# Ledger of designs, part 4: VHH binders against Protein GET4 (MDC12.19)

Target 1, 324 residues: Protein GET4 (MDC12.19), of Arabidopsis thaliana (Mouse-ear cress) (q6gkv1)
Amino acid sequence: MSRERIKRELPPVQEHIDKLRKVIEEGNYYGALQMYKSISARYVTAQRFSEALDILFSGACIELEHGLVNCGADLAILFVDTLVKAKSPCNDETLDRIRCIFKLFPRVPVPPHLVDVSDDEDVQNLQESLGEARSRVENLTSFLRAAIKWSAEFGGPRTGYPELHAMLGDYLYTECPELDMVRISRHFVRAEDPEKFASMLVNFMGRCYPGEDDLAIARAVLMYLSMGNMKDANFMMDEIKKQAETKNPELSESDLIQFISYLLETLQRDALPLFNMLRVKYKSSIDRDQLLNELLDEIAERFYGVQRKNPLQGMFGDIFKMMG

## First folded at step 7 (VHH; framework vhh_7b2m_4)

Design p33 (from d2 with I99F)
Fold by ESMFold2-Fast, scan of step 7:
Structure p33 (fold): chain B 324 residues (1-324), chain A 118 residues (1-118)
Amino acid sequence: as target 1 above (324 residues)
Amino acid sequence: EVQLVESGGGLVQAGGSLRLSCAASGFTFSDYAVGWYRQAPGKQRVVVASIYSGGSTKYSNSVKGRFTISRDNAKNTVYLQMNSLKPEDTAVYYCAAGFPWYLREDSWGQGTQVTVSS
């Protein structure tokens, strides 16, 4: 089969793309999706991965540009799956293609909580809008999560390419109806952009959950430290203090924020007894979120070589590191 | 709106050199791949060279070793240095932001004519 297919000349990829573009322009979006999948599969079977990738990239972009998010996302995910099958390296060309696809995913702000919905038709329209937002976020997440994994496996940084983490974190923050700051923070600490992350956290504090502002900051700083990134941990703390002086003056009076400040100084001085004393002194603040204790255990292991009390505790660190 | 303006074409003898320029406006230039394309009379428009946001480059087999693509993000400009020109290089040269497989018709400029005499 494969040998006979190889002997039969496949049409030029440009001819296929031109025909498929016409199908989309005629309004047959679902038919075009099936044709993109069928034609690209033929090129994959023939081990002609470059041509399969060109077809899938074109299809993802054109479907997304026409507002067909589900169709475009299907092709984008298949594009990444094909990169993995082809063992395609994490290079500028492929990263530019992923960025191009990402930029075509629509940005539709979450409806304001202040919108008073008074009748059944308005309620249904709002529910449909929220459902579409969840579907869009889920599709984008699947695409970028696959891209992050591909980049880590085929020549990018071990934790995934930083810009892909930034793209996913940013989209989750602006587009997800159910805001998960822990998830978003896991991506931004890998994005190598502490300035953008700090600005996002300040924006978050001005927008929702004002009573938990110190927790969001502590999570971010401790996540950086758990990864051994002292430079970005210090940058984050300095930038937050600078931006929060006028917007959130109560932040400087937080016991948790005081703990983080002392912790940063302690880690610089390699003082394990002081580290242990600080954890005991600020236990009530730290216990507000169990994640803080898990991160501190990882920090102690990394900076001081302290063995974890629970042998299975390493599983949490592995799970955390596998996020995005 | 994306706008790209090509310049630097002309008449040159075989073995000569030309440097084409493409001035970009209306988008975040540094985020985009940019390509040089050419169209000879009676033939399809084909990609000649591409330069990606990270600075890496890709060339068609017909020009590899003779042409060099480069970019200046501060000036929003892409260049094509053409050396050892051949009569078969005669074409209208276009630049476009993006990829051969995803380009809008409105992304093309007027082009710049390159004519190589034997």
Scores: ipSAE 0.684, ipTM 0.882, lowest interface PAE 1.1, mean pLDDT 85

Design p34 (from d2 with I99Y)
Fold by ESMFold2-Fast, scan of step 7:
Structure p34 (fold): chain B 324 residues (1-324), chain A 118 residues (1-118)
Amino acid sequence: as target 1 above (324 residues)
Amino acid sequence: EVQLVESGGGLVQAGGSLRLSCAASGFTFSDYAVGWYRQAPGKQRVVVASIYSGGSTKYSNSVKGRFTISRDNAKNTVYLQMNSLKPEDTAVYYCAAGYPWYLREDSWGQGTQVTVSS
């Protein structure tokens, strides 16, 4: 009746890890990847999740230490999948393991601008480097996105553990060839570090097209407000003004920035008619980016309970009414 | 990999106490878990205590209630307070940042010798 006898036949975890480390040290990285997967799957099937996690964690770290990003990321993602299967709580031990894996992902500085790239071979070398950076960013993103979701489901904050958002946002900002500040900002507003976010936005303003730096700031402040975070929205605005005073003094002259300042005051006063009036008065500035209107709709819903209408709402709302 | 230096070992009688220190060079403790390990002659190196970045701790069954791991962030040092020492606690004690399962043998320092006499 007891299954204890069968479980005793599985080798000790440390013995497996030591053997697999030697396989990697001998240069058989792909063979080691397959062995980590098969051995960990055996422990998962036996419901020995702690041992499966030890094997996957060690494999992810060792592969990454040897510069094998694809292999290491594959094991790191499987590690997070196994945390979900095990229903492992968001605790210090698991967060430390995720941080350890994250730190082993390579950081490669963005190549300097080449003012004269007329040679076909130089263009091809640049394209290959950018392709490798995209692959690396995609692998890290898959890992941290899975970790954020796990943390939200198993004992962390509903929006995901703040440090994991900071890790992903920072990596995207420094490593992704195609800079997506909207995506980066969505992570940083959940990172509980408005000072670091403000510093990153000030740094980014040096890379914006002239006359569009106010859009990045407006997006960030409105994202905080859409989450109900008045404190960090105000901190962000104040910090940006202080840091940008020497780098971009024209920022304070922006109609959009003036709108954001009036909006922050209005939301504190709980004045929906004034909120609506400000949206109309500053419509031309707001319409520069459709995302600003979407965020303002979310803010109105959160602060004033204004019903948000979308294409699916009528269809599904009516169906739910019919069902009772 | 972060460099850590162990100290505080020595000879004690059974029932005695020792406090081991692990000094970090250029290391921020909030970045890593830190563990204490021991290796008796002819035996495998085993973990005895761990302290995680958030401050939580974990102990092997053989040392629970007798050993206490702690950190002093101001001194950038991790300690292992060893009470009610037994002859079977005799070993070379090592500290390591990160996790043992991916650390190579050549990543370990000399450790600090603890000898408990009967």
Scores: ipSAE 0.249, ipTM 0.665, lowest interface PAE 3.9, mean pLDDT 82

Design p35 (from d2 with I99M)
Fold by ESMFold2-Fast, scan of step 7:
Structure p35 (fold): chain B 324 residues (1-324), chain A 118 residues (1-118)
Amino acid sequence: as target 1 above (324 residues)
Amino acid sequence: EVQLVESGGGLVQAGGSLRLSCAASGFTFSDYAVGWYRQAPGKQRVVVASIYSGGSTKYSNSVKGRFTISRDNAKNTVYLQMNSLKPEDTAVYYCAAGMPWYLREDSWGQGTQVTVSS
């Protein structure tokens, strides 16, 4: 034959997506995962990043829609890794894709007081449910931590895009069997939504150990202040006091809460001697949590230029907090 | 619960203009990207224009400079202004809430027919 065989380029992205969707619909979720990885890697090698991202985004969404959280999360994390390799800017389209993936992660809130089960079969079912919840939370956390870091590197705010912090904090609060309120608070202080954060803290007060409600509030207010965010620190304190009238009126009697109120007035007036006197006067309340002293040292440095005992310690702590 | 209804299609001469509307119910509009898609007889459904939750827009190469997508979040409506229409723009036009490369079957509206005479 005298006809030349034309060398064909990579098939159109839509053909790959349609074929892989059928593989998933036929129940071969793990085989589809391997195919998504293989095909996307070929596009990445060819420097065809937009097409690789389309394939990975499609795969993450379809796997998650079918309840395959591990497979979907694997592809979602690879999607973010590919954004980094492509140096893709933090823009509306990419943020909408991340939000779409996030919304597909399952929500199965942990019921309060699960420890009152007495049947051995119910105990086993509870243990399996807790294991699944921990796996879901770990998968979502890995995805959103990667997305936050990407957003900080490629055009978003230095601390990461606020909505991504809100998404992660909210998911951790509703889905994690064991609450880490310090970790959740670190995300919410970067979320630019002090009203939602205040409401969440008030809701959390019903779940605290007796006499620890004031610690959660102090941590949140001091975290805002350590970032130089006086506006949201004041908003938080005002909102908590307003809601505490109804939910926890005893909160106003806390020495720690009184300290925070005086601290806010003092920082507004830029009075270092008064700041130092307050720390001494309320030392027993502050010493209830080591984190409060660390945050107060950061506040003193930011508002008054006071050098820490070890300047490098504060710098490394801030880097670690941004990465967490 | 997400429902989309398209309107504004019709018959128009080449060089003419049409404005399509997509009315949404069952969701907060600002949380979703919305796209206009079209399907001509015997062809695959393709994306024409997208508007993202932050307000930025993206167009297919075939319609850049001629079509404009916009949104009114207060009215939960997305528009497609079509200018300088060509016979090859003849298709059923659909809107969908969601992202290109992942759209649920229930994300689609019924469509509105656009016919451009030459």
Scores: ipSAE 0.657, ipTM 0.876, lowest interface PAE 1.2, mean pLDDT 85

Design p36 (from d2 with Y102F)
Fold by ESMFold2-Fast, scan of step 7:
Structure p36 (fold): chain B 324 residues (1-324), chain A 118 residues (1-118)
Amino acid sequence: as target 1 above (324 residues)
Amino acid sequence: EVQLVESGGGLVQAGGSLRLSCAASGFTFSDYAVGWYRQAPGKQRVVVASIYSGGSTKYSNSVKGRFTISRDNAKNTVYLQMNSLKPEDTAVYYCAAGIPWFLREDSWGQGTQVTVSS
């Protein structure tokens, strides 16, 4: 009976949405943000989460559609926070809403490299553009990281819903001024889209300093293997080799790429001694990036049950940090 | 450009059934949620049923158990099976591509009239 009384105390969601849309149409974007927050909080307090989510979703979309990224992102993040409070399941409706919000975030790709800017005004305009891009990427990252965590907690895959990883990885690759290919790759290996990931890596190789292309590929293949995903690891390697025939034929001559090829064959045979021999033989190539050794340790643990070197080092280090 | 064309409306006695169809073109149909909405004379347009890109469905309380929404992505078509019709179901029925509470002006069909006599 109390639920019916609470429902009677609050106007219909449609009335609020219509009123707030008019506030935005009149150009009061920041006033509308405050109203969306206040009204949705009242529905949350009344435990009317569905209506609160409707208001926040509407507000996030309308603010973003009008180009107000900070306001729209604020409401989008609050939308995800409300999903968590409501314990809302990772279902098609909520995923469609997250996708809708994501698609409304603007895309203004940063230049592949900095062009010579000789004028002070051009330098300032570039600095402002980079600052705006960083802010936009921060807002989108906060939203999607929250959404990934929510999806993992409330019915999605334990590592987070694959499409949300694809959305974040793609946005970081196209929109982030500073490319962090390790971070981007960590998202794409969870995206269940090895075709898109391979295409992105081939595109990235065209932008890379010569002699580092093989590191990006090795990281990607080893990340798949560290997750036990041999199917996508093999797909990635085959797709990269196919595309490299035309775009980067030198890639096939890389010792590191040769190591990865032999590693894939070795893991099919359950041959730990051969695995260990390959790591020794290709040590100089592997040592070019310590992340490769870390991933190989994870692969050894997953495929052969080999305990990581110093498995308690983190515990001991953390204990001493807490005590000190 | 989104184009939606509704069909299947008509006159029916209370307790009867109708099947509405909505043919879609101009967008990647499988990527979109699609909904059925209705507008009675002098009333606001309200959602009655939604089907999401993944295939799950949601119904308004007034039609739950009586109406069934479905989609055929190969035919770019969404359906609304209406059973146990009541006089209060009398309205113009519209389909729309998108999610309730954020629908674009051009995302609506022209509508099909459903009249339920007592």
Scores: ipSAE 0.647, ipTM 0.872, lowest interface PAE 1.1, mean pLDDT 86

Design p37 (from d2 with L103M)
Fold by ESMFold2-Fast, scan of step 7:
Structure p37 (fold): chain B 324 residues (1-324), chain A 118 residues (1-118)
Amino acid sequence: as target 1 above (324 residues)
Amino acid sequence: EVQLVESGGGLVQAGGSLRLSCAASGFTFSDYAVGWYRQAPGKQRVVVASIYSGGSTKYSNSVKGRFTISRDNAKNTVYLQMNSLKPEDTAVYYCAAGIPWYMREDSWGQGTQVTVSS
């Protein structure tokens, strides 16, 4: 064996991590980012994926701990990319690492009363804060979306690991300046935690305009049903009725909520004619949000095997929707 | 504040056994991975065994088949059963909450001495 071949042998991962920690402690955060990327790439090329993952995990955590969200997120995303390249299984160790990285992302809630800010300087400071919040949310979203996809491909549930959906949904709800409840709900229906989701929806209802609380509930229940999850759909409806009774007494008088209640009974009885009758009877309530019709079409397909409209019929339907 | 207290160390002859315990407080124990680490005089601290939040375990090559890590979430305690001990197992054994390659400074216990005589 040549001396040069021995000298090209990669040092122990611990030696790299110790040296890179020192670079970070000296304040060279961007230089450290480039070093983490270079060193991990060398381990990947050598097919030493375990060591590459150790280096990337360490780097993501240390950068995030020092408040360098962009650098930390870059390494966290590369960590997930490396899991995919290595075909690393969705196991407890990797999930604990993802959770560790997630917990290091900052939590800086958006101020509750934007309308109360009237001074030019306060408005400027608020705009800067909102820009930083959007950047943090985008970075975290990219990381967790990659992690969800990885988990679905390599041994987790087909829809992605439930806890990762819960983490992303929760972060979007608490940290995103522009609240997208449809997106948040899509994650929570995959989180296998209907109690937490129900509690979040009850909390959100305190922030809704009067008369829109029923839409958020309908979306959540119909999303569960569109996935074939009758158990959690029923739990959600029961839990919302129980928790929201005193805060939003008019929910029980909503035509849309009444429709959802009858729909749940109908699906238990496998009664397609009744399903179709309910959609007609409550059409005005359902048409308040086109997403509800899309979800109901998915529910009909899943529970009754109703075929999706052919392309020609769909085109005519879409034209009439645009005109009317 | 994370607090970890190790116990169960001592002097034992080669081939003997010891059971280490680590009592944890100040955090939601069941949410964290916990590991056993050791440091021999003049050597760097190295991971010995890890137990993850989901219950799966991982061992260093030097202790596989001899050591067993376990946890009791109801008691906030992690254990290390050490069998077939060798003189080279002599070290201070530390309990730590967290993931190898990223440990917070306050996540370490004070350590317990294990001495294996030849």
Scores: ipSAE 0.626, ipTM 0.857, lowest interface PAE 1.1, mean pLDDT 85

Design p39 (from d2 with L103F)
Fold by ESMFold2-Fast, scan of step 7:
Structure p39 (fold): chain B 324 residues (1-324), chain A 118 residues (1-118)
Amino acid sequence: as target 1 above (324 residues)
Amino acid sequence: EVQLVESGGGLVQAGGSLRLSCAASGFTFSDYAVGWYRQAPGKQRVVVASIYSGGSTKYSNSVKGRFTISRDNAKNTVYLQMNSLKPEDTAVYYCAAGIPWYFREDSWGQGTQVTVSS
């Protein structure tokens, strides 16, 4: 048999990548998307996952580099789906590929919502820009959520690889038109970077509605505690105290912040009666956000082994985690 | 404004050793995988060794056991220690920031010539 037939039977990935790159350089972005999908599908069917991953990674990157977010995201999501099918381990090479794809997603500042827009055409342009921003955020969220789940299943930490959480949280904070601090905080508490999270929360305090700065801090600390992370919970409180005193000196007078301070001391003492007493004393502050009660129930179970009063409590917690 | 500068190439006898250096600037070096590539006359450029941001390494079969890639994030430098050199290792060696199958145009160095005599 000729070497031509052997090469044709097992075609080199570089040849396909070079051909598809030229198709994109000629401006046929959608045609290239379909070609990346069909070629990678052939490799997947043949159980040649490494080659399928090479093609999908290349395609995601080059589409994103050319500003085609929907096409690039489609390939990036398919890349992660292929990692799952291949049972590919969470290793440095794959994490670097995910980071590379992430960095190619565009960062476009959200137009200020309070700009004086009096012309109907300007209002329409603003609405279109916000729609595009939502689409970009949704595409990146789909990609990174899939990547986080893959990392948890195939060799990373059970809650997902920390850097992937940091990437998603950061992108949501800077790029999402509708700011969801609960969602962002759920990612940052898993990011293993309490200093960056504290800095972000201090920055957020300048943008928060009156009387809600303490809620953001409480959510962050209680989320750390619900995960058994006393070290980062304490670090967060210390960093907020250092960084926030000049920007929001009234934060130290918050009943909720006082509660969190006493709670941290109480958990070190293994004192369930004191824990229960604090929840009663600060009930009016805690009840400002139902999430705080749910987190405190998780903390009580983790630190004291108390039985959950509501058999659906875990189900409700999972729903909130899925939304964040 | 990524810039990569290779050095350390030269003429060496078979069985000898060379240490290549790649000095990087204009980007957050520690966030990127960096690789060494080589191109012999009339052949395509091929990967020799890669070092990922987390520190793990990957080698082509032709150099495994003979070459060692390492990085110094404080100095923004990647090294390639080449031992037991063969005439077949003769090529221009290039440093690149990024991952195989996707490189930006500005992610490649100018190259350094390695010549191994028999």
Scores: ipSAE 0.563, ipTM 0.825, lowest interface PAE 1.4, mean pLDDT 85

Design p4 (from d2 with V34M)
Fold by ESMFold2-Fast, scan of step 7:
Structure p4 (fold): chain B 324 residues (1-324), chain A 118 residues (1-118)
Amino acid sequence: as target 1 above (324 residues)
Amino acid sequence: EVQLVESGGGLVQAGGSLRLSCAASGFTFSDYAMGWYRQAPGKQRVVVASIYSGGSTKYSNSVKGRFTISRDNAKNTVYLQMNSLKPEDTAVYYCAAGIPWYLREDSWGQGTQVTVSS
């Protein structure tokens, strides 16, 4: 005859989220950060990881939505740390959460007329904007780098989930005041999107570092090959040739680009002597960047089973893992 | 501007079936998780089923084995197939664009009434 009290259909987490949303609506963003950390830590201590993740995800999103990048990033990084502690699998739900957090990070491109400032006040404002951009990029990088490592450890591909690499590479390219194209390229070769990467490299050729266009292409193609990705290496070369025909006709005259074309043909055959001959013939072009020699050593090992020049390179596999 | 339009609700006898549809516009549908939520008279709105951008699904314990969520990215539509309906399934059913625990006020449809009679 007696009816039990109707239990709440929503988890207890809903009450904490509603309360914290009000704290943020009142403008107390930093107080809310402390509360999100405190509440989530209590759930973690209780081994209630799912609820801790719900709190941290909600907090990261709400803080970012209100423009509090440092607070939002702090919670996002703690969210990934909690995924690792919980041994949470790389699944659609968690990837959607990471994507949601990523999309809430602001995009504020550097102004095109930064060189036209002559007033001391304008110079100071520009310096503050660049400092804010660097901080934002560092926060996003810390978050996605942790997410990439988590995905590699808990059920994703060994090198990290491709979309996370694409997100980080894209954000670094569009938002970082100082471009590190080697770093960006290392992410894009793992992103499984060679068309987007090729378009980015063509865009880069019109933007920064005149006279290094062939190096950027060579690095990208050799990075694909060092991973055994012959298909995307060939796609990259074909796409660059198509997109650069009118914009960068000088690329077809590059000794380095010629070397890469011959290399791609050589790797389709059991032709180690030809591979070695090409490295000698084009040594002056390859030596423009020591990274090219390191990548070629990795390619020789992968395609021909040749022992690396430095036996210690195999022991530095952990350094390679730090890329994601 | 996110717009969600639910349809397919109605009156059905216990043990019957209904299929709800939610037509979405104003955002890149394939990039978003979608969910079905319900609110019974005098109760809070609760998640019924979720479908993530990668296609995996998650159900509340009360509907698992009876309800099936699916999506058609080409048609920008999410569906909820409801089988073996019970009187306790009576509620207004809402479509939502986004992930549980971070849903914006503008991420909800207007709802469709489902009434299950015994």
Scores: ipSAE 0.690, ipTM 0.889, lowest interface PAE 0.9, mean pLDDT 86

Design p40 (from d2 with R104Y)
Fold by ESMFold2-Fast, scan of step 7:
Structure p40 (fold): chain B 324 residues (1-324), chain A 118 residues (1-118)
Amino acid sequence: as target 1 above (324 residues)
Amino acid sequence: EVQLVESGGGLVQAGGSLRLSCAASGFTFSDYAVGWYRQAPGKQRVVVASIYSGGSTKYSNSVKGRFTISRDNAKNTVYLQMNSLKPEDTAVYYCAAGIPWYLYEDSWGQGTQVTVSS
């Protein structure tokens, strides 16, 4: 009876959404943000989560549509927080809502490299544009990371819903001024789209430091293998060899790429001594990036049950890496 | 640009049936949710049924058990099968790409008129 009384005290969701839409149409974007938060909080307190989600979704979309990225992201993150509180399942409706919000985040071309860096005004304008891009990327990242975690907890795959990883990886690749290919690759290996990932890596080859194209490929293949994904690891290797023939023919002559080819064959044969021999034979190529040794240790553990020498020391080492 | 064209409306007696069609063009139809909306004389436009990209459906309480939404991705078409029609179902029916409370594109056609006589 008391719960039914509380429900009677709150107006219908449509009335609130219509009113808030008018506030935005009148140009009061900040006032609308505060009203979306206040009204949705009342519905959450009343345990009327479906209505709170409708309000937050509407608000996130309309703010983003009007170019208010910070306000829209704020509501989008609160939308995901509300999904968690409601224990909302990872279903088509909610995924369509997340996709809708994602599509409304702007894609702004990264400003071209400033040719005359001696002009203080040009340097300031470039720095402001890069700051805006970083803020936009950080807002989108916060939203999708929360969505990935929610999907893993409430009915999606344990590592998070693949499409959400693809969305985040793609946005980071196209929109982030400071390109982090290791981070992008960690998302794409969970995206269940090795063809798109391979095409992205081939596209990226022209942007690498001379003689480092093979490192990006090795990282991607070893990341798949560290997850036990032999199928996509093999697809990635075959697809990159096919696509890179014309763009970088010297890639096939890389010792590291040769190592990866032999490694893939060795893992099919379940031969630990051969695995260990290959790591020794190609040590100079592998040692070019410590991440390759870390991934190979994970692969040995997964495929052969070889225990890592000290998992606790590795955990503390990772914490110190994050702090530096 | 999203284009949606509704058809199949008409005059029917209470208890009758109608099947509405929404023909879509200008977008990757299979990637989008599509909804059916209606607007009765002197009332605001309200959602009646939605079908999501994965095929899941959702209905307003007023039409549950009577209306069925479906899609044919090969034909880029959404359907609304309306059974056990009531005079209060009288409205202009519109389709839109998107989900309730936000549409991917505001591409509203003339709609299709449904009139249920008693």
Scores: ipSAE 0.459, ipTM 0.796, lowest interface PAE 2.0, mean pLDDT 85

